VH-VL binders against Peptide methionine sulfoxide reductase B3, chloroplastic (MSRB3). Designs and how they scored, part 1

Scores and structures below are computed, not measured.

Target 1, 158 residues: Peptide methionine sulfoxide reductase B3, chloroplastic (MSRB3), of Oryza sativa subsp. japonica (Rice) (q6auk5)
Amino acid sequence: RGTAGRRRLQVVVAMSSSAPPPPPGSVQKSEEEWEAILSPEQFRILRLKGTEYPGTGEYDKLFAEGVYECAGCGTPLYKSSTKFNSGCGWPAFYEGFPGAIARTPDPDGRRIEITCAACGGHLGHVFKGEGFNTPTDERHCVNSISLKFIPASEDSKL
Structure headers, positions and changes below count from the first letter of each chain, unless a header shows other numbers; antibody chains are not in Kabat numbers.
F, E and O stand for the ipSAE by ESMFold2-Fast, ESMFold2 and OpenDDE, each averaged over both directions (binder to target, target to binder). V2 = 0.75 x the mean of E and O + 0.25 x the DockQ between their complexes.
Where letters were taken out, [cut] stands.
Atom coordinates printed by the task and the answers are left out, and those that the model quotes come from them; centres of patches stay.

## First folded at step 4 (VH-VL)

Design k13 (from B8 with heavy chain L101P; framework fv_bexmarilimab)
Fold by ESMFold2-Fast, scan of step 4:
Structure k13 (fold): chain C 158 residues (1-158), chain A 121 residues (1-121), chain B 108 residues (1-108)
Amino acid sequence: as target 1 above (158 residues)
Amino acid sequence: QVTLKESGPTLVKPTQTLTLTCSFSGFSLSTSGVAIGWIRQPPGKALEWLAHIYWDDDKRYNPALKSRLTISKDTSKNQVVLTMTNMDPVDTATYYCAHSPEWLSYYFDYWGQGTLVTVSS
Amino acid sequence: EIVLTQSPGTLSLSPGERATLSCTASQSVSSDYLHWYQQKPGKAPKLLIYGASSLQSGVPSRFSGSGSGTDYTLTISSLQPEDFATYYCQQYYSSPYTFGQGTKLEIK
């Protein structure tokens, strides 16, 4: 047996440092370009900061294993393992991938808007200090329309 | 079913203090994201927002009237109270309380029927 | 303070016609925070559209909203007798939360 078999071509190497997060604003498009590639509903939510009706989103009750990407630019935003049932009527996560989520206070200071750091697409809002039994005590309440779920590959079980 | 109802005096003399109570059912003001606002409307004129109280007891006031307004809640009684000092005839209006349920898109989805408060001698 | 200006002040139309009502903000507002209300004489306002374009449950499909930034529109595709009322836009983007002056829709 030995080394005669064909091994995985890509070798996983330890990084000398963590890979940096995607830079903020690394995906920039005109309004016309976004409108051409997004559905009308995705454009309303991601670019015009719309909100889907609570309880109606595709991912509100989905707990399958996978990754949630930005529906606009495809940047990975959340692992399914960070999703939890908060009862807010939208998918809820307690943390995003490092550097993936940008935060901006609403003008009245009551809420903190969350956006995709790479493209600026509107996701929803983050709430803190509500006493959830999660590592961050944060709730990222996100529009399903802002996300694209990528299920874990069946081939990944090998 | 969400319901709200305003109560208080319908006639107030100039310089007096107005106290209005909003009694509600069908929701709790301890629920995250919920707020109650007070809005008034003088006869034949536009709506004017007065004050807000949020589930976490944060309070917001219209800056034009801030020195005259106090808003408070009693979550166990399902009540929100608005107090407005030094009433003047120009404060004659229908006063509404209204429910704001949504964290992502704060709006007034349910309103009380309104109570007309007349300020005159 | 964000000032909302509605136009026209009065719109005179007949049943069956299309109504288009405008709301212009003095500064850019996120569309999430722009809402439309209907008010009939002697009644409390009723929420019609929230977040510029989302139809409130129980509101007839002839009502629709659109817009972004400073310019927003409420459209009623085919007026019914019960639609003759005053319509207000509202921003919840920045305190103080303000309403427009209203557009009165009246029978021609």
Scores: ipSAE 0.080, ipTM 0.672, lowest interface PAE 5.8, mean pLDDT 86

Design k14 (from B8 with heavy chain L101Y; framework fv_bexmarilimab)
Fold by ESMFold2-Fast, scan of step 4:
Structure k14 (fold): chain C 158 residues (1-158), chain A 121 residues (1-121), chain B 108 residues (1-108)
Amino acid sequence: as target 1 above (158 residues)
Amino acid sequence: QVTLKESGPTLVKPTQTLTLTCSFSGFSLSTSGVAIGWIRQPPGKALEWLAHIYWDDDKRYNPALKSRLTISKDTSKNQVVLTMTNMDPVDTATYYCAHSYEWLSYYFDYWGQGTLVTVSS
Amino acid sequence: EIVLTQSPGTLSLSPGERATLSCTASQSVSSDYLHWYQQKPGKAPKLLIYGASSLQSGVPSRFSGSGSGTDYTLTISSLQPEDFATYYCQQYYSSPYTFGQGTKLEIK
């Protein structure tokens, strides 16, 4: 039936979006391959560790229901329910999907880089202990260009 | 609108202590991720980083000068104070304070105008 | 301590020419922490490029940055009279935070 069949297809799509991320390092491409499939701005941020200007990102002020995927490899990284307003000028999340986010401390101990665990794409940085009222006491401050937002369907709850 | 301005003595005698104040507006040092640095430049020479203070009161000093430097903040007055002991003629320089954010990048996006401090007898 | 070496020390060019300025780090830094500043006589430095390649708001598009690891470049595609100034690279990757010795752009 029309509506029943459509609902079943949306459930399949939702399960795909909420599936566990690929194993760490499972998406590997040469720089030339990434350059062929990414826009110049996506390549600059995801592969060359660039930073978008604060307050300019597409997702900085977006609070719609959905899932945020890696713009490079499509791995689900964050649920919209973990997004909060920190005032940092970039989208902020208090946790990623299990195993989706890799962490690399910088040498002076103040910042920790976050990347997509599957492809190594640069996302931004995670901060701890800032007094935001979040379940994790963490703030993942992420470039909008590193993300692709997938909205919840009219028939599903994410 | 973000502004920073350095103030303090323009003439210091050898062996004296220099105290400089950075007064700012348009942001708060109580805001997570905000930091203020001090940088100096002797006439005709390169920029040299001196000290940094972060919103959480963490402090970093140039190791070459650490024994002589103290940095502190008064968040209610929007001020950061740098103290440097045992001044010498070689410390003659323009002293700057500058704003930075730690959240994605530590670049100095706004600078004070600088204050020239001359060390002579 | 990470030492930043800029070359050349002085670059003499005419308006309309392309300028290429180099900054070499004594050890690898993340490009996210490499920044470029412009300084005119008697003035405070002005941020031009942050994170090796990101153009600061209000800076003309003729300025661009590139590089990774130890080797970084600032390029000015077509020099204007107001571009003749001293340029500094800076790393914020590791304390102490350091600046290069500067490259002075002079009118030929």
Scores: ipSAE 0.354, ipTM 0.736, lowest interface PAE 2.6, mean pLDDT 87

Design k15 (from B8 with heavy chain S100R; framework fv_bexmarilimab)
Fold by ESMFold2-Fast, scan of step 4:
Structure k15 (fold): chain C 158 residues (1-158), chain A 121 residues (1-121), chain B 108 residues (1-108)
Amino acid sequence: as target 1 above (158 residues)
Amino acid sequence: QVTLKESGPTLVKPTQTLTLTCSFSGFSLSTSGVAIGWIRQPPGKALEWLAHIYWDDDKRYNPALKSRLTISKDTSKNQVVLTMTNMDPVDTATYYCAHRLEWLSYYFDYWGQGTLVTVSS
Amino acid sequence: EIVLTQSPGTLSLSPGERATLSCTASQSVSSDYLHWYQQKPGKAPKLLIYGASSLQSGVPSRFSGSGSGTDYTLTISSLQPEDFATYYCQQYYSSPYTFGQGTKLEIK
């Protein structure tokens, strides 16, 4: 939707950041409602399961302290402390907040899609067993456009 | 920086086995998420996917041709080999190898130049 | 297997005109797994659009893609001489991974 859509989405995300996370599947909107609040690129990725080009994402190389929320519904998805450098060209996390990430095998059975559990927004895919030195042995490979980074305040506990 | 090139015989007799090699540079097939596929195109016809091999040695074959196809990799040589048994004149085609990343998308981003294989007595 | 049907089979246009190419899948696919390739005579295919609507790096902005479910479209907004080629859609949603039969874009 352009610049107006982004400002509206940022306000919605900010409003939801202090509330308890929505239950899984609790944020449901029509395609027209999502198009009204998302930018064209956010709609393509979050609702149409698109992919951003490797190395181009806003959060690919960001390691500041904070929380990554779903760009669509504002649900907290990942702590910055779970982000690691996998070298793949997308933000990588080794785990999400409890219950925040849904998993679904892709139709070809080869990959496992990850989505925001609250709204179903497409995030990317999870890979396992790659030998990264992380607590879960998982890599959540996520589109930057699917996320909204909320920087830690001086009084935040992350 | 990424390059792929097919090599092998250009003429094959009916009933013989075809062996094609894909030699590549600019990436490693030991890199997580990397895969190489083989695709063919008969003269004037559509593209047909044949087989894939993944970084973790997982292999996928077109069910229509599975009994005739073997795909393998030699990581030390940066090569992927496709073998197709019992060649027939209808298998005459340009054979391509192609690179992809498994990450967030399943597209072929780099292709070899292709090698025309003619099957004739 | 998923059959991709492209229409028209041949499209005859002049430089400067708009081209619209269709790809219809025999069953619904996720748009993330639908891609478009350009092929010139004697050359390998070149990726143009991935995930139905994402423009590949280095591809001119006159190319765009859209669609979901079973119906997908490739649009070239103002044809240049170098755009006359054969275009293929491809699905990576379900094995075997299939291509359409192609649309040949030719000079009128």
Scores: ipSAE 0.202, ipTM 0.687, lowest interface PAE 4.3, mean pLDDT 86

Design k17 (from B8 with heavy chain Y106D; framework fv_bexmarilimab)
Fold by ESMFold2-Fast, scan of step 4:
Order: sequence, then C-alpha cells, then structure tokens
Structure k17 (fold): chain C 158 residues (1-158), chain A 121 residues (1-121), chain B 108 residues (1-108)
Amino acid sequence: as target 1 above (158 residues)
Amino acid sequence: QVTLKESGPTLVKPTQTLTLTCSFSGFSLSTSGVAIGWIRQPPGKALEWLAHIYWDDDKRYNPALKSRLTISKDTSKNQVVLTMTNMDPVDTATYYCAHSLEWLSDYFDYWGQGTLVTVSS
Amino acid sequence: EIVLTQSPGTLSLSPGERATLSCTASQSVSSDYLHWYQQKPGKAPKLLIYGASSLQSGVPSRFSGSGSGTDYTLTISSLQPEDFATYYCQQYYSSPYTFGQGTKLEIK
C-alpha cells in the first residue's frame, strides 16, 4: 500500500497531540521493585519475555472503546480503534501511539519484538505484509497480560 | 485436530537423492503465520533442524546442509516436500516434519511420527 | 551458530524427587525463542515449555521453565514414572535454529 506511510504519519501526529507518551526509558525499576508491584504472571511476561497461551487472554476478544496501557508502567500504548480481529489468538493492533512502542529486530529478520518504550516491558511481536486490510499492513500481536484496558467514558468519547 | 505424517523411501543408497513428503490435516499452509519444519535425529543422537517453509513461501535452510536441501509446498494437496541430494551413511536418521506458528516463536507444537531413513549400500 | 549446551548429560533420580535441567546458550537469546521438548524412546518429541517459561496446554503443572539471556532451566518438581525421558532445549532466535544435545533423565 503506497498510502500506508502517509496515513501512518498523519495518525502519528494526531496521536502525539492527543496523548504524548513518556520518553523512551523514562520508567526504570529494579527487578525487586518490579516483582513487588507486578503479579507473578505479569512479571514473567513483561520482564522475562514470556508468552501467554493463545486464546486465553483477557483482551483477545474485547472490542470495547478505550485505551490499552502498559500493565507495568501505565503508558498508553494502543487505541481500541486500532484493534482488529486477526485470528492469531492474542489481541492484535495495527498501530501504537507515536513513540510508545519500541522495536527490536530478531537476527533472522522474520520477526520484530515490540516492547513498551517507556519501561521496556515485553508486549509481543509485530508482523508486516500479511495482507490484512489495515492502514499500516502491520499486525502488533500482544499479550493481554502486558496490557491494562481503560474504557472510554460517555462524556469523553473520542 | 492437527495431524502430520512423513512418507518416502526407508532405504536409500549412497549418492542417491532422498525425497520425503509431509502430509498434514487440520490446518492450511496458506494461513498467515503457519509454517512446517523438517528435523532429523540420527540413532542415539540429538535433534537437528534441517529446513523450514512458511505460509508466504519463505524458505530457511540449515547452512551446513543448504547445498543439498530443497523444501517446497503444495498448498492445494496439504503437502510439504523435502529433497536431500547425495545421501551418505551419516545421513541415516529418523526424519520428522512438524507444525509451527511464527507468532508463537516458531515452536514445534505438533510432530509427525517420524520416518527412519537408512542409507546403506 | 548458537550452540546450546545441556547439563547434566544424564541425570539419575528416583520418582518423587525434584529434577533440575540446565541449558546454556553460547550467546544471549531472547527467552521468547527458547523452548523445551520431551522425547520418549521410539517417539517424536513433545513440546513441553515454550518461550522459556510458558507451559504448553495439557502438560502437567509439575513442569516449569525459567531463565533469560544465556542461562535456562527446566524443573520437574516431583518426578513421576512417565517423566523419565530425554529433554531437549531449542533456540529459534537465530538461524540455524539449534537444539541442545539433550539431558537423559533415567530412573536410579
């Protein structure tokens, strides 16, 4: 899609104006501090890069309006409007808030790990070029346990 | 309900080409993220990854064997074919095909029963 | 190539005991790409743990995995007779994808 880059740029600018994310690496905690505030399962996934079993996540089939935050640090990561049904068994988003998602390519180039840019919490992976009908041609496949859903209120409807 | 089954010759002479077919059911290799790998195990030895083919026809080969290996798929038949040239007695092994999903870090969650291929004169 | 070294090569234990199996990578890997398999004689391997610590559906809770970077561990909290098998770790982080040489868990 030749227009994907232009649409992504426009969305990025709009999101930055609405809810700017914290700077990369702005949330730093020791392992002991993370263990104190995270559940064992959240610690396993966010800090030890675990993966939840497909189809079991709290947000796998949720399509309510709101914002998905990092379960570790509370940084807004995804708008519900970017969530789509990919059939992967995990929540899927085609785009994160500008600067909110960090990318680390795997050595073989097939996969790119995504993490919360602010705290480094593991989210999952991003895949490209799968032919999903989305503006970015990207699929951010994310552990539900890495996220906290904040419902939109009626008075603050986007 | 996922099943995989390897088929091909059980006896191969040195210098011949081995062709193995993996027939599967319960999934499609046209589905995004789906992949099939080939793994072998010589008697009493460790597992060795040989090759991988993905839903998008991307192919990966073990560099130690790449010059001898070809992997291909026939999505309409639900089959993946592995060809290995210039067989040698050291290639005697049980050959497995296995299912993986790239968004699950390509772990092998379903395996065929394996087929023992003996290379002998 | 990333080499996975498993230790011990053979572990002799009795039912009811705790087993701890190690897998060391020659260079750091992402834990997402470290998997454990169980293989019984004459059978195909069976996936046990994926992503270093996630238990595969249908695998008993006595199995657990942990680790990051270069050091990974598979633990069986209370050995059952059916657990005596060979265990392999695998990395899918960098091509060529490699398996360890295996740890054989044997009775006594």
Scores: ipSAE 0.035, ipTM 0.637, lowest interface PAE 5.7, mean pLDDT 86

Design k18 (from B8 with heavy chain S105D; framework fv_bexmarilimab)
Fold by ESMFold2-Fast, scan of step 4:
Formats: sequence, structure tokens, C-alpha cells
Structure k18 (fold): chain C 158 residues (1-158), chain A 121 residues (1-121), chain B 108 residues (1-108)
Amino acid sequence: as target 1 above (158 residues)
Amino acid sequence: QVTLKESGPTLVKPTQTLTLTCSFSGFSLSTSGVAIGWIRQPPGKALEWLAHIYWDDDKRYNPALKSRLTISKDTSKNQVVLTMTNMDPVDTATYYCAHSLEWLDYYFDYWGQGTLVTVSS
Amino acid sequence: EIVLTQSPGTLSLSPGERATLSCTASQSVSSDYLHWYQQKPGKAPKLLIYGASSLQSGVPSRFSGSGSGTDYTLTISSLQPEDFATYYCQQYYSSPYTFGQGTKLEIK
């Protein structure tokens, strides 16, 4: 399609913060098409619901200003301002962009899976009521491999 | 650093109630995501999951045994207690407690040594 | 409940040989909830592989796992004497949590 897995220009990121997210389910591809455009590790996590090793993710300790996009389809998922240090070994966010994150209860009846609403790519799980001092009392525990960080432009900071 | 150890009677008479205690160190059951499960294994047979207790005091039981099982925790003592009523010779097994984490897909990464409980007919 | 069926029930091999152990689920499970354990006589099970293919810390690289859906495999590329044990697969995808009946790996 074009923007899935692509880096946006920094000036575009700064200027397009008001753009609405793609509709739920708007990015549809066969598993063979996803295999062709994703790395093997991205495919394992985004399409086969894998989990990366704790503490190994690229974004686990990153707190730079910017936007986290879906690594599969390029949909903006999280603002860096919602990222916090939960100590879990994965990047943690207390909320996503409106409409960007889909929630599905796991068959185990305990956990709630979070996915990219546009393409269905697996992100991780959301946990509630853990007592973190955040506006939502939620922890979106997300695989770094599911995300692509787009740094904020200098114009957005200054 | 993480350790778990089962304790309780090694011999139980039919119809009696079995009470087993899992004592642990190196983690807390008040920590979000932490869970302790009980698993048993009859001699020469497969592993069978019995019950789970979670950090938030949620409890899950094997439906085949639910009417006989009670699991509870004492977070201040770092203990989990399993009670099983109306013991029968078929309940003869090694009983294990094991640690799992909700956000790590619930694999059992640390196990107690197990305690053999014999139910004499 | 999800029933896990392991095959073969017993596998007799010599050191240096390749072992392939299968685990079939009665319904599709997500691979990140399929785990493998090793158990030696008189001892507690030890986690080998979690999420179908992730090697637990400290486990030798000769162990590997693969699979998705209903079919999963544990492979030991070159058997060592200490590998002769019983191996169990386990699913945590749906309650109740279940284990396979085990594959006993014995020396020929």
C-alpha cells in the first residue's frame, strides 16, 4: 500500500498530528503479502502473535519525543508523551491515539490483547489497576518490534 | 535467587483433607502479574494442572477437581496454600507449586522440588 | 479442554542422534502459549522452550522448537547423555491449562 512500515518525514510528522487514524480494518493483506514486506521477526510478532525477549527491545528505554507507528502498516499508535517506565522489560504506554488500538480478550479470560486497529498487527497486552501514577491506570505493554519510532521534528519542539 | 518449596503430609488416609503449603522467596505475590500454580503428577503419569492464584487474588481451578480444591495466599508470609478434600488413592501423586508471570505468557519458569503424597487405601 | 497429544510415546535413540518430538493440539492454539518442559526421574520439570520457539536462558542451543496452530515440534539436534528424559508440551492458551502425556526419550 505505501505507508505500511515506512518512515515519515519529520516535517510531515509535525504537520500531520491532526490527521484522523485509518479506519479499523482498513489495511488488509494476505499472510503471504505480509511475509513479503515484513522481516521474519516482525512477521512472527505482528502476524503470529509472538513476544520479544524482555529487555531486548529497541524502544524499551527510549524516551525521546516523537510518535510510535505500527511497524506493519505505519498507523500512528502512541505519542511518546504517553510512554512511562513500568519496569516490565517492554515499552509501556498509558494510552494510544483515539481509535488506533483494538482490544480483544484472550481465551484465558485474564489478559486483554492489544492490536493495531487498522491492520490487526499484534502489539502486546493491556493491564489495568496496577497502581501506576498515570491518567488511565492502564499499562499497554508493547513489543518494540511491533513499533516504528518517528522522532519529532525540530519545528515541533521549538 | 527464586525458590519455591512444597510442604505438608506425605501420607493421607482416604476421605481426609490434604493441605499443602508452597513457601517461596525471591519474588512477591503482591507484585502485579505474578501467579502461583499447583500441578500434580501421579507416579508414571502426566502432569495435571490443579489451580492458580494471581497477585490480585483471582483464583482458577481445574474444572474436573474444582469442587474439591481451595487455593489461598498469605502475601505477608510468602505462602500459597492448596486444600484438597475427600482424598482417594487415585490422588496419590507428587504435588508441585510453580511460578508464572501474566505478561510472560504464563510459562512455569521456577518449580518447587515437589512433595510426594501417598493416599493409602 | 484442549487435549495435547504427544508422539511418539517412547523414543529410543543413541547419543549423537537427532530427536524429533511432536505435540498436536485438539484445537488451534496461539504459538506464544505453547511451552516445552524436560523432566528427569525424581525431579521437577524444567522449562526448555516457551512460546513454541524461544529458548529459555541456560538451555543449550541443540534444543529448538517450531510450529503453529495445532502442530508443534521439539527438536534436539545431537543428543547428549543428559538429554535422556521425559518431555512435556503445555498450553496456556485456554483454561484449563493442559499438558501432553509426555514423550520418554530413552537410551538405545
Scores: ipSAE 0.434, ipTM 0.762, lowest interface PAE 2.2, mean pLDDT 87

Design k19 (from B8 with heavy chain H99R S100I; framework fv_bexmarilimab)
Fold by ESMFold2-Fast, scan of step 4:
Structure k19 (fold): chain C 158 residues (1-158), chain A 121 residues (1-121), chain B 108 residues (1-108)
Amino acid sequence: as target 1 above (158 residues)
Amino acid sequence: QVTLKESGPTLVKPTQTLTLTCSFSGFSLSTSGVAIGWIRQPPGKALEWLAHIYWDDDKRYNPALKSRLTISKDTSKNQVVLTMTNMDPVDTATYYCARILEWLSYYFDYWGQGTLVTVSS
Amino acid sequence: EIVLTQSPGTLSLSPGERATLSCTASQSVSSDYLHWYQQKPGKAPKLLIYGASSLQSGVPSRFSGSGSGTDYTLTISSLQPEDFATYYCQQYYSSPYTFGQGTKLEIK
């Protein structure tokens, strides 16, 4: 079972108006399998819960229209319309697609880790109550390396 | 660009209250995710974490010392104050303040120079 | 509380040699919350490595960190005179946030 075929099918199904979100844990691979398909930096962040350096991410300042997918499994995670400028050095979103983002409290009792619900890939953390005036009062602070941006068809000319 | 500096008394008598101030520049405690911690080191011994204060005024204390510690901030002055009651000779140590960034892995990235506090009659 | 035990307590080596410093946690810790600091006599600690393996900006590439679970290692591939200092590991996984007792690197 090819990971590329699985990812394309997941994208097609998820983009259908009648498609349900991928079930939690629907993409399962050994760490060896993840190492084979991910770059070293993608593996460090998605599988080992690393953090990319602030301000260095590909999507930190991108505001083009499209969809952000999990770099590991291709699951759609965020609409570009939920992205906002937090000024903190990482892409920020105020909500994910329904059922796409899993939450786990960090040991510190302050942060809540966010992961791709389908594959468990580490995305970053969600913060609340920061006064950014978003609809949710949440900031999903996400590593660019955890994401793959898919431009809307109109943006393909850029 | 980032600097922190501790200030306060160098000599404290047993049973007195110690008050230390951390003054900093190059960043603000009004910035989401910024925190200041206090760490001490008795002469020749290991580092011991005391307390944190976060930008949103959330406070964390070492459970072993919590009854004696109070941490507060004045964001407009770029200052964090630590108060420790009922000082004892065993509390003789160099006291440091340091910055923590919540959006990173909660490490102490910049430290003050430290201030030696001796508890003696 | 999580106790961090560093080994050896003192390590005597010559410039140019490889140093390997160990930090063992009493409980499994997420590697993302394990950090290393360098302290020279009379000075404040300086952050060296964060999240077990990430090198802080401005720290020479001869320093590296590794480990997971309970066992962590700091390696200095070729000691320079300025590297002789005390090294502390620290965990932020669980309160209280603890430091190891330190490993002193001294000139042989």
Scores: ipSAE 0.344, ipTM 0.732, lowest interface PAE 2.5, mean pLDDT 87

Design k2 (from B8 with heavy chain S105M; framework fv_bexmarilimab)
Fold by ESMFold2-Fast, scan of step 4:
Structure k2 (fold): chain C 158 residues (1-158), chain A 121 residues (1-121), chain B 108 residues (1-108)
Amino acid sequence: as target 1 above (158 residues)
Amino acid sequence: QVTLKESGPTLVKPTQTLTLTCSFSGFSLSTSGVAIGWIRQPPGKALEWLAHIYWDDDKRYNPALKSRLTISKDTSKNQVVLTMTNMDPVDTATYYCAHSLEWLMYYFDYWGQGTLVTVSS
Amino acid sequence: EIVLTQSPGTLSLSPGERATLSCTASQSVSSDYLHWYQQKPGKAPKLLIYGASSLQSGVPSRFSGSGSGTDYTLTISSLQPEDFATYYCQQYYSSPYTFGQGTKLEIK
C-alpha cells in the first residue's frame, strides 16, 4: 500500500479522464458475437438488461484501490475512489469517468438507465437526490457482472 | 423479518370514503429506494395496481382512479395510508399493500395478507 | 395502457408433467420489468420470477422464465402438488402498471 500506489492510480485515472470519451457505439458486435465471448450470465446482464441477485456480486463489498472496466468491452468506467457503501446490495459509485456512462430515462420517469457508452452494455441505474454524503448526490447502482476490477499496482505499467 | 399488514373497515357503504392503513416492520420508508404500493383484487378477477409512494414522498396513481385516490406516509409510525373517495359496489375487493425497491425493478417481494373490503348498503 | 394477455386461461395437468404458461404484451416492454407471481386461494401473491428470467431466492429450480419484447413464458418442469395455483405476469415498464388476467393451473 503506500503513496506510490495511490499516485500511480491517480496518474492512470487522470490520463483516462482527459482522453476523449469513446464515441457512443464505438464497440459494436452482433448478438451472436457477444454470446461467443461473454458468459451466459454476462450476456443476460450486459446485452439483455438483466439484474444480478442483490448481495451476490463479487464487487458488492470490495473497496480496494483500482479501476472498474466494462466487462464487455474493457472501457474504464469508474475509479475505486468514487465507490461508496450505500447498502443497496450492488456496487455503488457517485461518478463515472467523463463520457464513459450513457444515460437513458426509463418510461416511468423515475429511473435512469446507465450503460457503457462505448458498447451499450447495461450497467444498472443512477439515482439522484437521495441525500448521500457524496460530491454529486448521485448513486450509480451497478451489476458486478457488468464490471471487471483492475487493481492498482506500484510496479505495473498502467 | 419484513412484514406488512393492512387494516381498515371491512364494510363500506356506497358514496363513503375508504381509508386503509398499511403497517410495516423490518424496513424504513425513509431508506433510499424503498417504495410501498397498493394493489386490489376483486373476487375472481385480476390484480389492479392503485398507487405507489416512494421514500422521497413522490406519489404515483393509477390514472383511471387518480381523482379518487390519495396516498400518504408517516415514517415515524411505519405506516402508509390510502384513501379512496366515493366508494361503489364495484370497488369490492381484497386490498393489498406491498414492498418494492427502485433498484429491484419495482417487483413486489413482500405483500401484506390483504384485507377484504365489501361495498354494500 | 399495456394489456397483458395470459394463455391458456386454465391449464389442466398431472403431477410430473411440464407446464408452459404464456404472457403476451400489447406492446413491447423491457424484460427487466416483467415479473411472475404465484397465488394460492385466500393468499397474497408470491414473487417467482423477476426481470423475465431471474429466479427469486427460495423458489425451486423447476421454475424458469424466458422471453423478450411482447412474448414471455413461464415454465415449470416436473410439476409438484404444491405448484397447482394461479399464475400472474406483471409489467412495471409503463404506467399504469398492469397484471395479466391469470392462468389457473389445476390438477387433471
Scores: ipSAE 0.235, ipTM 0.686, lowest interface PAE 3.5, mean pLDDT 86

Design k20 (from B8 with heavy chain S105L; framework fv_bexmarilimab)
Fold by ESMFold2-Fast, scan of step 4:
Structure k20 (fold): chain C 158 residues (1-158), chain A 121 residues (1-121), chain B 108 residues (1-108)
Amino acid sequence: as target 1 above (158 residues)
Amino acid sequence: QVTLKESGPTLVKPTQTLTLTCSFSGFSLSTSGVAIGWIRQPPGKALEWLAHIYWDDDKRYNPALKSRLTISKDTSKNQVVLTMTNMDPVDTATYYCAHSLEWLLYYFDYWGQGTLVTVSS
Amino acid sequence: EIVLTQSPGTLSLSPGERATLSCTASQSVSSDYLHWYQQKPGKAPKLLIYGASSLQSGVPSRFSGSGSGTDYTLTISSLQPEDFATYYCQQYYSSPYTFGQGTKLEIK
């Protein structure tokens, strides 16, 4: 309305970093809708549970500061500070943002699939107890194509 | 480079025990995620999975053959050993060992050349 | 156990034609765990496609895979002479890990 209304147009972008991830299953789309917004390779990995060839992913060797989002729905999944070199041929992280990663064991319990909790997009697998010197002793082995890296900017820092 | 090679007897009599050794190089079975499987193929027939051993010494066996199979590893020698008891002519097959990784969705990316085992009196 | 049924058992085609090979699982499997192998006479199987649709490095782009749940397909868009072989699907979703009975691709 007046001067107070104009001041409300100011957005404190830094406060967006405190937003929680979307609830599990909150992003629902048909197969046709996913095909319309994803590249063929993104659709293959995120929706059809494909795996990229080891050592070929865009983020396999990237250690710049930033945030890794789900390539399908844009949900923040991993901080660059949790990324480490495991030597496996895919990007590796030792933890995701709280509530961002869903886990589904295979029927005989040998592997645990990880997916974006919001949209169900396939990320890769988590492995435990390998003795890596990380806070969790977990390795989230993730397809680069499942992720979109957002470099750190002045607006993203509190 | 990764190599696997099967070794053992090429001729076995009915009721005897078969022992096959898979010798490998280019990787270690102490490395997390590594597994070795045994697969056989009777002449002119389909592939049949027999047994798996994992880096953590977990073992999986085909239930149809479970009572006859034992799989073990000797990490210091880079070897995996499969034993199969009470051999029968229907067990005549080419026996393969193959490498897999948890990170590679457990597909068999490297195979030995295979060893033909004939069971006859 | 999960039974994989491949069809047809034998497929007779000429070079240049499109081949479509089917693999049907008796139970739904995750596509992550469905793999395709090629085997030539006297040789060990060679991995072609892993996780239903991911092309193994060094495998020609004319090979592709698709499917989910119980129904999976291997397609060869334009057959070359070296493609005439037996093809096997495999599931690693549940123990016992099983292979299909194979589809023999032969020259017509």
Scores: ipSAE 0.104, ipTM 0.638, lowest interface PAE 4.5, mean pLDDT 86

